# Designs tried in a protein design chat: VHH binders against q96q42r690to885. Part 19

Target 1, 196 residues: q96q42r690to885
Amino acid sequence: GYIASLHELATTERRFYSKLSDIKSQILRPLLSLENLGTTTTVQLLQEVASRFSKLCYLIGQHGASLSSFLHGVKEARSLVILKHSSLFLDSYTEYCTSITNFLVMGGFQLLAKPAIDFLNKNQELLQDLSEVNDENTQLMEILNTLFFLPIRRLHNYAKVLLKLATCFEVASPEYQKLQDSSSCYECLALHLGRK
Below, E stands for the ipSAE of ESMFold2; O stands for the ipSAE of OpenDDE; V2 stands for 0.75 times the mean of E and O plus 0.25 times the DockQ between their complexes.

## First folded at step 11 (VHH; framework vhh_7z1x_3)

Design v5 (at its last look DockQ between E and O 0.02; V2 from the best seeds 0.00; counts 0 for: pae E 15.9 > 2, placed apart)
Fold by ESMFold2, look of step 11:
Structure v5 (fold): chain B 196 residues (1-196), chain A 126 residues (1-126)
Amino acid sequence: as target 1 above (196 residues)
Amino acid sequence: QVQLVETGGGLVQPGGSLRLSCTASGFTFSWYAMNWVRQAPGKGLEWLSGISPSGGSTYYADSVKGRFTISRDNAKNTLYLQMNSLQPDDTAVYFCAKGGRYFDWFESPEDYFDYWGQGTQVTVSS
């Protein structure tokens, strides 16, 4: 139902925010504080990733807070932030994906200096938990790739929840069409950005 | 490092009262909205209450409005939840949660969560 789907969106957004916040505070901030990370170019690309990741984290946190307020007020579908401000979400995700893609094309985490690799190895259990990788023998680099592509996976989740909300309206209604169109937009972007 | 430590949970009879405390460290407490959230056995997270950085505005879920009171003491870096008229369905682990900074567009939200405490158990039973 409509209310259940709204609570699903709010709950999963808060969980996603918590995951991104942990990645930022426990992985990215400490990693970037190391004095010997690698070449200047590699460090600059990783700093751009961290910057766009932090912007996403802030956006997702604000979205989670706004969903809590939305659930206490009028709950019209057109007022949902992921519909009303979809271009902001899609642009922020695109900027992040571009930054991580640029970093990975240049060699990615494999080109980091030994102190950075040692830090990441020390935190492998945390990385595996955060990335939701279930295979305990997955290599560190695959864990890292999965972890930093979680935001693209979230776009699929948005598309799915928008379809669930659409089922609460008649197929001919403008609400159904807006929800379906927006779901398709999030799904298409996720597929475009998720190619590796 | 940000730390939030909840205390004051325990066993209480139906109709009883408890006061939860959350002691904060590792950040400037007075800059952030703070919240209480609970998780009953086998259920998802339920937001209960929030309070603005200054303490001037308070917010409550319908399920606890009139029974629970949120407050904060910025001089002591401590968040409180006074819980009255407790019932068995209030049994849960209670968490305090740190909100983020205010952001000026879309829905101008007053808070969001970026850190959580470890929780304190509240059990309401005869």
Scores: ipSAE 0.000, ipTM 0.090, lowest interface PAE 15.9, mean pLDDT 78
Fold by OpenDDE, look of step 11:
Structure v5 (fold): chain B 196 residues (1-196), chain A 126 residues (1-126)
Amino acid sequence: as target 1 above (196 residues)
Amino acid sequence: QVQLVETGGGLVQPGGSLRLSCTASGFTFSWYAMNWVRQAPGKGLEWLSGISPSGGSTYYADSVKGRFTISRDNAKNTLYLQMNSLQPDDTAVYFCAKGGRYFDWFESPEDYFDYWGQGTQVTVSS
C-alpha cells in the first residue's frame, strides 16, 4: 500500500544518502586530494561534478528527513521535499548531469585513469561495493563512472512514489494534479538523463 | 602561509551597493571553493554564498539570493561579492572563507572552512 511504499522509500533514501556520503568521503575527497591529477581543466571539471554531487547529497538527505517526518505524522504529504522543492531537485539533477557530461566529453575518466590508478586499485573493493558491480572484469573507470550516475537512478523512484501518493487524493483535486505533474517531471528527467 | 584579505567594506545607505573583494595568497586559489560569511552584532556566523573552484557553480543563502552575487578571478587570486539593494540588517563584518577542493558546505558547515580573513565592516544606515 501507500504507507508501505513510503516506508520503503524512506529506508532506501536513507541508505542511498549514506552511500553517497561514503562516495564523497572515501572516493571524491581523496581523489581530488591527489596531486597531479590532471590538467587544470580536467580537475576543474571534476570539481564541478563533485560540487554538484554534494548539493544532490544534501537534498537527498533533506528528502530523507522529510519522509521521516511525514511517516511520524508530523507533516503533510505536501511537505515532502521532492514535492515542495521539486524545481530545486530537478534543476540540481540537471546541473549535476550536465557537469558529468562535460567531464566525460572531455575524456575525464580516461584522463584520470593514469594519475589515479594507484588510488583506484587500492580502493577497488570499495568501489565495487559502492557501485554494486560484482564483475571482476569491469574496469575501475567504468565502476567509477557507475558511481557518478547513481543519483540519477533515484529519479524513477521519486516518480513512482509520487504517483502512488496521488492515489490518495481525488482526481479532480489540485493535490492530485500537482502530484501527477511532479511525477511526470521526475520521470521525464530520468528518461532524459538516462540517455546520456 | 595562507592569507585572505577582505576589502571594499564601508558605509552605505539603504538600497545602495557595495562590492567586496578578497585577495588570497599562500595556496593555489583556483583549487579551492571559496565562501562569504558574515557576522552581525550579537549574532552568530551566517553563511552567505559559495563558489566552486572553477566558478561554474554558485550558491546562495536565501537571505541574500537575488541581491548578492559571488564571483572569482582565479588569475588574480581574488574572490568578489557584489552586494545590491543593501538593507540595515545587512550590517555586519563580512569574511571570506576558504573551502575544500569542491563545494561541500551544505553537508559539513562547521568543519568546512579552514581559513578565514580578518573581515571587512559593512554598515548600512540612513
Scores: ipSAE 0.893, ipTM 0.945, lowest interface PAE 0.4, mean pLDDT 93
ESMFold2 (binder alone), look of step 11: mean pLDDT 81; pTM 0.829

## First folded at step 13 (VHH; framework vhh_7z1x_3)

Design w1 (at its last look DockQ between E and O 0.78; V2 from the best seeds 0.00; counts 0 for: pae E 3.8 > 2, grease 24.8 > 24.2)
Fold by ESMFold2, look of step 13:
Structure w1 (fold): chain B 196 residues (1-196), chain A 126 residues (1-126)
Amino acid sequence: as target 1 above (196 residues)
Amino acid sequence: QVQLVETGGGLVQPGGSLRLSCTASGFTFSYYAMNWVRQAPGKGLEWLSGISPSGGSTYYADSVKGRFTISRDNAKNTLYLQMNSLQPDDTAVYFCAKGGRYFDYFESPEGYFDYWGQGTQVTVSS
């Protein structure tokens, strides 16, 4: 029902925040602290990824905290942050995904210098765990791609949860239409960003 | 030794403009995000704006968004802040501050930076 779907959103958002926080603290921050990362262009693109990742992580953390307060207050669905401020969410996800796509198109992690590659190899078990890749034979670069495109997977999850919430309202209601429209926006963005 | 030197402050009337510069030395400027911070008389530090190492992404506090523009010239090791539509509340000492290897949204809103300059005074008064 309604409360169960809100609990699902809150729980999965907290888990997603935890995962993004771990990626930032255990992978991105240490990686970017290395003295030799690669060419100027490659390093600048990775720095843009990290900067936009940091903003997204902050937004997700704020959203998770807001959902906890929302559940205790039993507020209207229209006041959900991902509905009320959907442009903020969609923009932040778009900015991040654009940055990672730009990085990967220019060669991505393959173009990093040996100290960076060594760091990533040393942490391959952590990367596999964070990416939730099932096959332990998966190559490092595939693990990295899966890991840094997790936000697109999360957009699909938002779309699904919003549809579940919509089923709690009459089809003719403004709440139903708002939730359905928002679900479609998140799904369309996920498909657009996942195209390449 | 990291050194940051701010220039361009002064006295302006309300509605006026100033352009601040910050010349950096002692580190590879293009590797680091940079920030502008101010301190009004008797007040704490206020983060104003940040910029990614390449200059590709810029960030602003709500209090200055639309009025201030941050930029950098990595060839000249110089950070800039164009300040338009200045008001008396903008009166402060303005500092540039060195960030980390990327713009960290968590770091900038808290205003805790390892290296800053001596600052340049901006006074907005009739």
Scores: ipSAE 0.264, ipTM 0.671, lowest interface PAE 3.8, mean pLDDT 85
Fold by OpenDDE, look of step 13:
Structure w1 (fold): chain B 196 residues (1-196), chain A 126 residues (1-126)
Amino acid sequence: as target 1 above (196 residues)
Amino acid sequence: QVQLVETGGGLVQPGGSLRLSCTASGFTFSYYAMNWVRQAPGKGLEWLSGISPSGGSTYYADSVKGRFTISRDNAKNTLYLQMNSLQPDDTAVYFCAKGGRYFDYFESPEGYFDYWGQGTQVTVSS
């Protein structure tokens, strides 16, 4: 049932939050602290990605907390952050996707390859651990790219859970429609990025 | 030497508006996230708003969301805060605070900034 799904979501969301936090502190922060990382434009594009990554991390943390509270306390679905702040989540993900796209279109990762190579080599094991990429043939820049797309992984999960949660509401209710619409948006967003 | 200088504070009636400015020097302004914080009498520091280095992303505390607007002009090394619909509880000293190389929602607690200015007094009173 949906409760079991929420338990799974709660557990994985907490783990995911921890991972994103580690990415921020151990990868993004040091990476952006490098001198001569690139042109101002390139650096600022990356900074936008990082900033919006941080926001998603924050929201995911809040979401995880709300799930835990729901499961161990007040059993009202409307109190879940994924429902209460669905628009905020969707907008934040959309903004993040936009930033990632802009960065990619501008050849961001290719431009970072040279200036960040020493950093990436120094942190190879960490990158592999965080990305769960164990193939030695995978380029470090590709691993870094993978890290930036990690938040997108949750979109499908959210979409599925929202559909299950919708079953808790009457079909004619505003909550039901909101959950259905949100689910569709998450799925659409995930598919859109999957094509890129 | 990093320097932040806030201006634009003053006395305003409830419902009024003010626009604060912060002029930065001593660092590459466009590379750092910037913030506004305030301290009301007898209260601790409160984070109000933040902006990414490029200005492409803005962030607000719930207490000021919809009323305050943060912006920046990197060519002028200046940070702005447009404050509308001011209320008496907005009375405080407002500070410009330097952030990191990106806006970090979690790692920038309300009281943790590298540098901030001397502040500018905002008083909202009838």
Scores: ipSAE 0.854, ipTM 0.927, lowest interface PAE 0.4, mean pLDDT 92
ESMFold2 (binder alone), look of step 13: mean pLDDT 81; pTM 0.823

Design w2 (at its last look DockQ between E and O 0.70; V2 from the best seeds 0.00; counts 0 for: pae E 2.4 > 2, grease 24.6 > 24.2)
Fold by ESMFold2, look of step 13:
Structure w2 (fold): chain B 196 residues (1-196), chain A 126 residues (1-126)
Amino acid sequence: as target 1 above (196 residues)
Amino acid sequence: QVQLVETGGGLVQPGGSLRLSCTASGFTFSYYAMNWVRQAPGKGLEWLSGISPSGGSTSYADSVKGRFTISRDNAKNTLYLQMNSLQPDDTAVYFCAKGGRYFDWFESPEGYFDYWGQGTQVTVSS
């Protein structure tokens, strides 16, 4: 039902925030602290990825906090942050996807200097755990791609939970229409960004 | 030794404009995000704006969005803040601050920086 779906959204968002926060603190910040990362162009593109990733992590953390407060309050669907400020979320996801796509099409992690590659290899088990890849034969570069596309894959989850919430209202209601429209926006964006 | 030197402050009438500069030395300027913060009389520090190492991404506090523009010239190791439509409550000491190897949304907007300049005074009054 409605309350159960809200608790699912809140619980999964808090867990997702924790995962992104771990990626930032355990992978991105240490990696980008290295003095020799690669060419200026490669480092610049990775820095943009890290900045956009940190913005997403910040917004997702605020969303999780808002959901916790929301569950203690009035619980009106229209006041959900993911609906009320959906353009901010969708724009931030688009900016992030653009940054990771730019980095990857220019050669991506393969073009990093040896100290950066050594750091990533030494942390392969951590990267595997964070990415939730279950095949131990998965190559480092595939693990990294899976890891940095986790935020984009989360968009499908938002679309699904918004659709679940919509089914708690009559089709003619304004609540149903807003939830359905938002679910469609998140799903369309996820499909568009996932094709890259 | 990291050194940041702000210039360009002064007295300006309401509605006026100023451009602040911050010259950096002692580190590879183009590797790091940079920020502007200010401190008004009797108040704490307020983060105003940040810019990515390349200059490709910028961020602003709501209080200055649309009026202030951050930019950088990596060839000159210089950070800029163009301030337009200045109002009396913009009166403060303005500092540049060195960020990390990327613009970290948790670090820069919270105002936690290891290296700052000594600041430049901006006074907006008739």
Scores: ipSAE 0.368, ipTM 0.693, lowest interface PAE 2.4, mean pLDDT 86
Fold by OpenDDE, look of step 13:
Structure w2 (fold): chain B 196 residues (1-196), chain A 126 residues (1-126)
Amino acid sequence: as target 1 above (196 residues)
Amino acid sequence: QVQLVETGGGLVQPGGSLRLSCTASGFTFSYYAMNWVRQAPGKGLEWLSGISPSGGSTSYADSVKGRFTISRDNAKNTLYLQMNSLQPDDTAVYFCAKGGRYFDWFESPEGYFDYWGQGTQVTVSS
């Protein structure tokens, strides 16, 4: 049932939040503190990605908290952040996807390879741990790229959970339609970035 | 030397508007997130709004959301705060605060900022 799904989501969401927080503090912050990281345009694009990454991290944290509260308290589906703030959540993901796309179009992580090489080498183990990439032959820039796409992994899960949650509402209700629409949007975003 | 200079404060009636400016120098302005904070008499610091280096991302405290708008002109090294529908409880000293290399979203963004301006007084009174 949907309750079981919410338990799973709650657990994984909390873990995911922790991971994203670690990425922010241990990778993004130091990375962006590097001198001569690239042109102003490239740096600003990356900064925007990081900013929007941070926003997602924040929202995911809030979502996790709301799930925990729901599971341990009154079972009111309307209180879940993914429902109450569905537009905010979806928009934030959309914006993040846009920022990632813009960054990639401009050369992406290839532009960072040389200026960030020392940083990446110094933090190789951390990158591998955070990304869960165990292949020693994987380039560090690819691992870094993987980290930036981690938030996208949750989109399918959100889409699935939203559909299950929709069953808690009358088909004719605005909540039902909202949940289905949101689910579709998340799925579309996931597919769009999955192809890039 | 990092310097932030706020301007645009003053006396305004309830419902009025003000536009604050913060001119930055001594660092690459376009590389840093910027923030507005305020301190009302007898109260602590309150974070109001933040903006990413490029200006592509903005954030607002609930207390000012829908009324205040943060923006920046990186070519002019200037941060702005458009304040509309001002209320008496908006009376405070408003500060420009330098952030990091990206806008980091926290539950409580009233955290540490590297540099602050001297502030500009905003008084909302009939």
Scores: ipSAE 0.757, ipTM 0.887, lowest interface PAE 0.5, mean pLDDT 91
ESMFold2 (binder alone), look of step 13: mean pLDDT 81; pTM 0.833

Design w3 (at its last look DockQ between E and O 0.77; V2 from the best seeds 0.00; counts 0 for: pae E 3.8 > 2, grease 24.5 > 24.2)
Fold by ESMFold2, look of step 13:
Parts: C-alpha cells; structure tokens; sequence
Structure w3 (fold): chain B 196 residues (1-196), chain A 126 residues (1-126)
C-alpha cells in the first residue's frame, strides 16, 4: 500500500545514492585526477559529465535524507520532494544524460590517453560490479556504457513507485491525478533519454 | 605558483550592479572548475556560485540565484561574476576560488578549495 510504497522509494533511493557515491569516489574522481587524460575536447566533455554526475548524486542523497524525515513525520503525498521539486529532478537527469551522450558520441572513453585506459582496465572488476552486469562476455566499453546510464534506469523505478502510490487514492482525487501525471512524466523522460 | 586576483569591487547603492573579475595565473585555467565565495563582516564564508572547467555548467546558491551570473573566458584566464539587484546584505569581501578537475557539488558548498584570491570589497549602502 501507501506506506509500503514510501518505504520502497526510501530504501531504493538510499541504495541508488550509495551506488552513485561509489561511482564518483572510486571511478570519476580518481580518473579525472590523472595528469594525462587525452585531448582537450575529450577531457572537457568528460569534465562536464563528472560535474553533472556530482550534482545528480547530491540531489539523490538529499532526496534520500528527505524521505527518511518524511517517513518519520506527516506523510502527505504532496509533500514528497520528488513531486514538490520535480522540475529540479527532471532537469538534472536531462542535463546529465545530455553530457554523457555528448561524451560518448564524440568517441568517449576510447579516446582517452593510455594512463586513463589503464586505470579503467585495472578496475574492470569494480566497474562490472558497480554496473550490475553479470555476463562474463561483456566488454569494458559496454560495461562503461551500462554504468553511466544507470541514472536513466532509475527514472523507470521512480515512475513505477509513483504509480503504486497513485493507486492508493481515488481516481478523482487531486493526489491520484498529481501522482499519475508525475509517474507518466518520469516514464516518458526515461524512454526519451534511453533512446539517445 | 597559483595566483588569483579579484577586481571590480566598490561602493554601490541598493538595487545597483557590479561586475567582478578574477584573473588567474600559474595553472591551466581551463582544466579546473572555479567558484565565487564571500565573507560578510563578522560572518563565515558563504559559497555563491560555481562553474565547470569548460563553462558549460553553472551553479548558484539559492541566495543569489537569478541575481548573479557566473561566467568564464578561458582564452583570457578570467572568471566573472555579474551581480545585479544588490542589497545591503550582499556587503562582503568577494573571493574567487580554484576548484578541482570538475565541479564537485559535495566540495564546493563547503569551501573545499585549493587556492583563493585576496578578495575584493563590495559595499552596498545608501
């Protein structure tokens, strides 16, 4: 029901935050600390990815903390951060996806200098674990692609939980309409961004 | 060695505008995120705004969003802050600060910066 769906959102958001934090601290920060990363254009595109990733990670962490407080207080649906600040969330996801798409379209990780490629190869086991890819035949570049598109996968989960929350209200209620519209918005964005 | 020099401060009436500049030397300016921070009399440091190395991403504290605009010119090694609709509580010493290889949202709001300028005084008073 309603409370169970709120706990699902909180639990999965905390888990997702932990995943993004690990990617930032164990992959992005060390990678970008290397002195020789590649051409100016490639490095600048990767820097935009990292900057947008950091903002997204911060918003997800803030949301997870907010959900914990929300579950201990008045649990009105209209007070949910994911609904109340929906534009901020959707914009941050879109900006991140645009940055990673721009980086990958321009050659991506394949154009990095040897020290960066060596770092990624050395950490292939970690990358596979973080990306949740289980197929032993998956190549490094596919693992990286899966890893950096995890936020798009999360949008589908938001849509599903919001729909579950909506079904706890009467169809004619303002709560139902807001939750249903928001669920559709997150799902539509996920499909749009996933096709890039 | 890294050097950051802020200019453009001064006295302005409430509602006025100022444009701050920060000239950087001693490092490859375009490789690093940059920030503006201020310190009001008797207060701690307040992060105001940040910008990614390429300038493609900009960030603002809620207190200045809509009024201040950060920008950079990587060819001239210069960071800018356009400040509009200034109010007396904007009175402070304004610093530019060198960030890391990308804008890290976890570091910038908490003032985790390698290097800071000497600051430029902005005073908003009738």
Amino acid sequence: as target 1 above (196 residues)
Amino acid sequence: QVQLVETGGGLVQPGGSLRLSCTASGFTFSYYAMNWVRQAPGKGLEWLSGISPSGGSTYYADSVKGRFTISRDNAKNTLYLQMNSLQPDDTAVYFCAKGGRYFDWFESPYGYFDYWGQGTQVTVSS
Scores: ipSAE 0.248, ipTM 0.666, lowest interface PAE 3.8, mean pLDDT 86
Fold by OpenDDE, look of step 13:
Structure w3 (fold): chain B 196 residues (1-196), chain A 126 residues (1-126)
Amino acid sequence: as target 1 above (196 residues)
Amino acid sequence: QVQLVETGGGLVQPGGSLRLSCTASGFTFSYYAMNWVRQAPGKGLEWLSGISPSGGSTYYADSVKGRFTISRDNAKNTLYLQMNSLQPDDTAVYFCAKGGRYFDWFESPYGYFDYWGQGTQVTVSS
């Protein structure tokens, strides 16, 4: 049922938040602190990605917290962040996807290969751990790229959960329509990026 | 030496507008996220708005969303805050605060600001 799905979502969302937080503190922050990371344009694009990544991380944290509260009987379903702030989530993901796309169009993480090589080598184990990539033949830049796409992997899950959550509301209710629309948008966004 | 200097504060009637400026020096302005924070009399610090280094992303507290607009001119090393529809409860000292090399969103972002200006007084009163 939907309760079981929410439990699963709550658990995975908390783990995911922790992972994203680690990526911010241990990868993004040090990476962007490097001198001569690239051209001004490249750096600025990456900074935008990082900024929007941070926002998603924050929202995911809030989402996880709200799920936990709900499951413990503290709040009603309509108080869930995924419902109450569905537009915010969707917009934030859209913006993040846009920033990643822009960065990739300009050359992506391959542009960072040379200037960040020492950093990446020093943090190889951490990168592999965070990305859950165990293949030693995978290039570090590819692993780094994978980290930035982690939030996108949640989109399908959100879409599914939203549909299940919709069953908690009357079909004629605004909440029902909102949840279905949001689900469709998340799915569309996921598919769009999946083609990239 | 890092320096942030806020200007543009003053007395304004309710419903009025002000535009604050923060001039930065001593660091590569365009590489850092910037923020506006205020402190009302007898109250704690309140984060209002932030902007990414490039200016491509802006963030607002719910209390000022739709009324305040943050912007920056990296060529001039200047941060701006356009404040519209000002109310008496907007009365406070407004500070410019330097962030990191990206806008890092936290519930308590204050620990991530390493430099602050002296602040500029904004008073909204009839």
Scores: ipSAE 0.861, ipTM 0.933, lowest interface PAE 0.4, mean pLDDT 91
ESMFold2 (binder alone), look of step 13: mean pLDDT 82; pTM 0.839

Design w4 (at its last look DockQ between E and O 0.65; V2 from the best seeds 0.00; counts 0 for: pae E 6.4 > 2)
Fold by OpenDDE, look of step 13:
Structure w4 (fold): chain B 196 residues (1-196), chain A 126 residues (1-126)
Amino acid sequence: as target 1 above (196 residues)
Amino acid sequence: QVQLVETGGGLVQPGGSLRLSCTASGFTFSYYAMNWVRQAPGKGLEWLSGISPRGGSTYYADSVKGRFTISRDNAKNTLYLQMNSLQPDDTAVYFCAKGGRYFDWFESPEGYFDYWGQGTQVTVSS
């Protein structure tokens, strides 16, 4: 049932938050602290990606907390962050995707390859751990790219969970419709990024 | 030594406006995101607004969105906060807080920022 799904979501969301937090603190922050990381434009685009990554991390943390509270009987279903702040989440993901797209279109990761090579080499093991990439032949920049796309992996999960959560509401209710619409949006966003 | 000095606070009537300034020194100002936070009497620290290092992106708390505007002049090492439509509940000490190399979202502002100014008092009263 939906409760079991929420338990799974809660557990995985907490783990995901932890991972994103580690990426933020151990990769993004040090990476952006590098001198001569690239052109002003490249750095600015990366900063935007990082900022929006951070926002997603924050929201995912809040979501995890709300799920935990709900599962402990503290909150009503409609108080779940995924429902109450569905638009905020969706907008934040959209913005993040836009930032990543802009960064990529400008050749962001390719441009970072040279200036960040020492940093990446120094943190190779960490990058592999965080990305769960075990192939030693994978380019470090590709691993870094993978890290930036980690938040996008949750979109399909959210879409599925939202549909299950919708079963908790009357079909004629605004909550039901909102959950259905949100689910569709997440799925659409995920598919859109998958094509890029 | 990192220094942040806030100015521009004062007494205003409800509906009034103030513009706060924060002058930074001791670090490369343009490299870091900057923030405004406030602390009202008997309340905890509240984050209000943030701005990216180059000023390309701005962020606001819901409590001040549409009323406050953050900006910066990197050539002058100065951060600004334009506060419009001030209300009594805006009464607080306002602080400039140094962030990181990008705007980082956080759960709690306490202890998150590296450096703070001494703050400037803003009092909104009829």
Scores: ipSAE 0.550, ipTM 0.813, lowest interface PAE 0.5, mean pLDDT 90
Fold by ESMFold2, look of step 13:
Structure w4 (fold): chain B 196 residues (1-196), chain A 126 residues (1-126)
Amino acid sequence: as target 1 above (196 residues)
Amino acid sequence: QVQLVETGGGLVQPGGSLRLSCTASGFTFSYYAMNWVRQAPGKGLEWLSGISPRGGSTYYADSVKGRFTISRDNAKNTLYLQMNSLQPDDTAVYFCAKGGRYFDWFESPEGYFDYWGQGTQVTVSS
């Protein structure tokens, strides 16, 4: 029911935060600390990806903490941060997706200098684990693409959980309408961003 | 060596405005994210705002969003903070701080900043 779906949202948000935190700390921060990364244009685009990724990680961490507090309180659906501050979430996901798309369109990871490519190759097992790619023969660039598009996959999960929460209310109720509308917003964004 | 010099502090009435400047030297300014933090007397450091190396992205703590504006001029090696609608609770020493090669949202005064300026005092009082 309603409480079970709230716990699902909280639990999966904490797990997603942990994954994004690991990607940031074990991949992005060390990679961007290298002194020879590539051309100024390529490095600037990667820096933007890292900054937008870190913002998502921060928001998701704050959301997980907020859900823990929410579960101890009144638990009104309209007070859920993902509903109350939905524009912040949707805008942050859009900004991130734009940044990674811009980086990839301009050549992406292939245009990084050899020290950066060497770093990524040395960490290929970690990249596979984080991205959940199971095929041992998957190329590094495919692994990286899968990894950095994980946040778009999360948008589908938000839409699904919000719809599950909506089913706990009468279809004519204000709660159902707000949850269903929000679920549709997250799903529409996920589909739009996934096509790019 | 790395130097950061803040200026522009002073005494201002509630509701007033100030513009802080931070002049950087000793490193390639345009390669690094930059931040503003403050410390009220007897309090810990509070992160206020950050800006990406080329200035395309800006970030704000909720406590100052909409009132403060961060900017940078990489040609002048200078970081700025425009502060509007100042309140007595904004009274503090304000520091600029050098970040890393990108703005990391989890950068904190205690964990992620390599260098700090000497600070400039802002006092908001009737």
Scores: ipSAE 0.015, ipTM 0.475, lowest interface PAE 6.4, mean pLDDT 84
ESMFold2 (binder alone), look of step 13: mean pLDDT 81; pTM 0.832

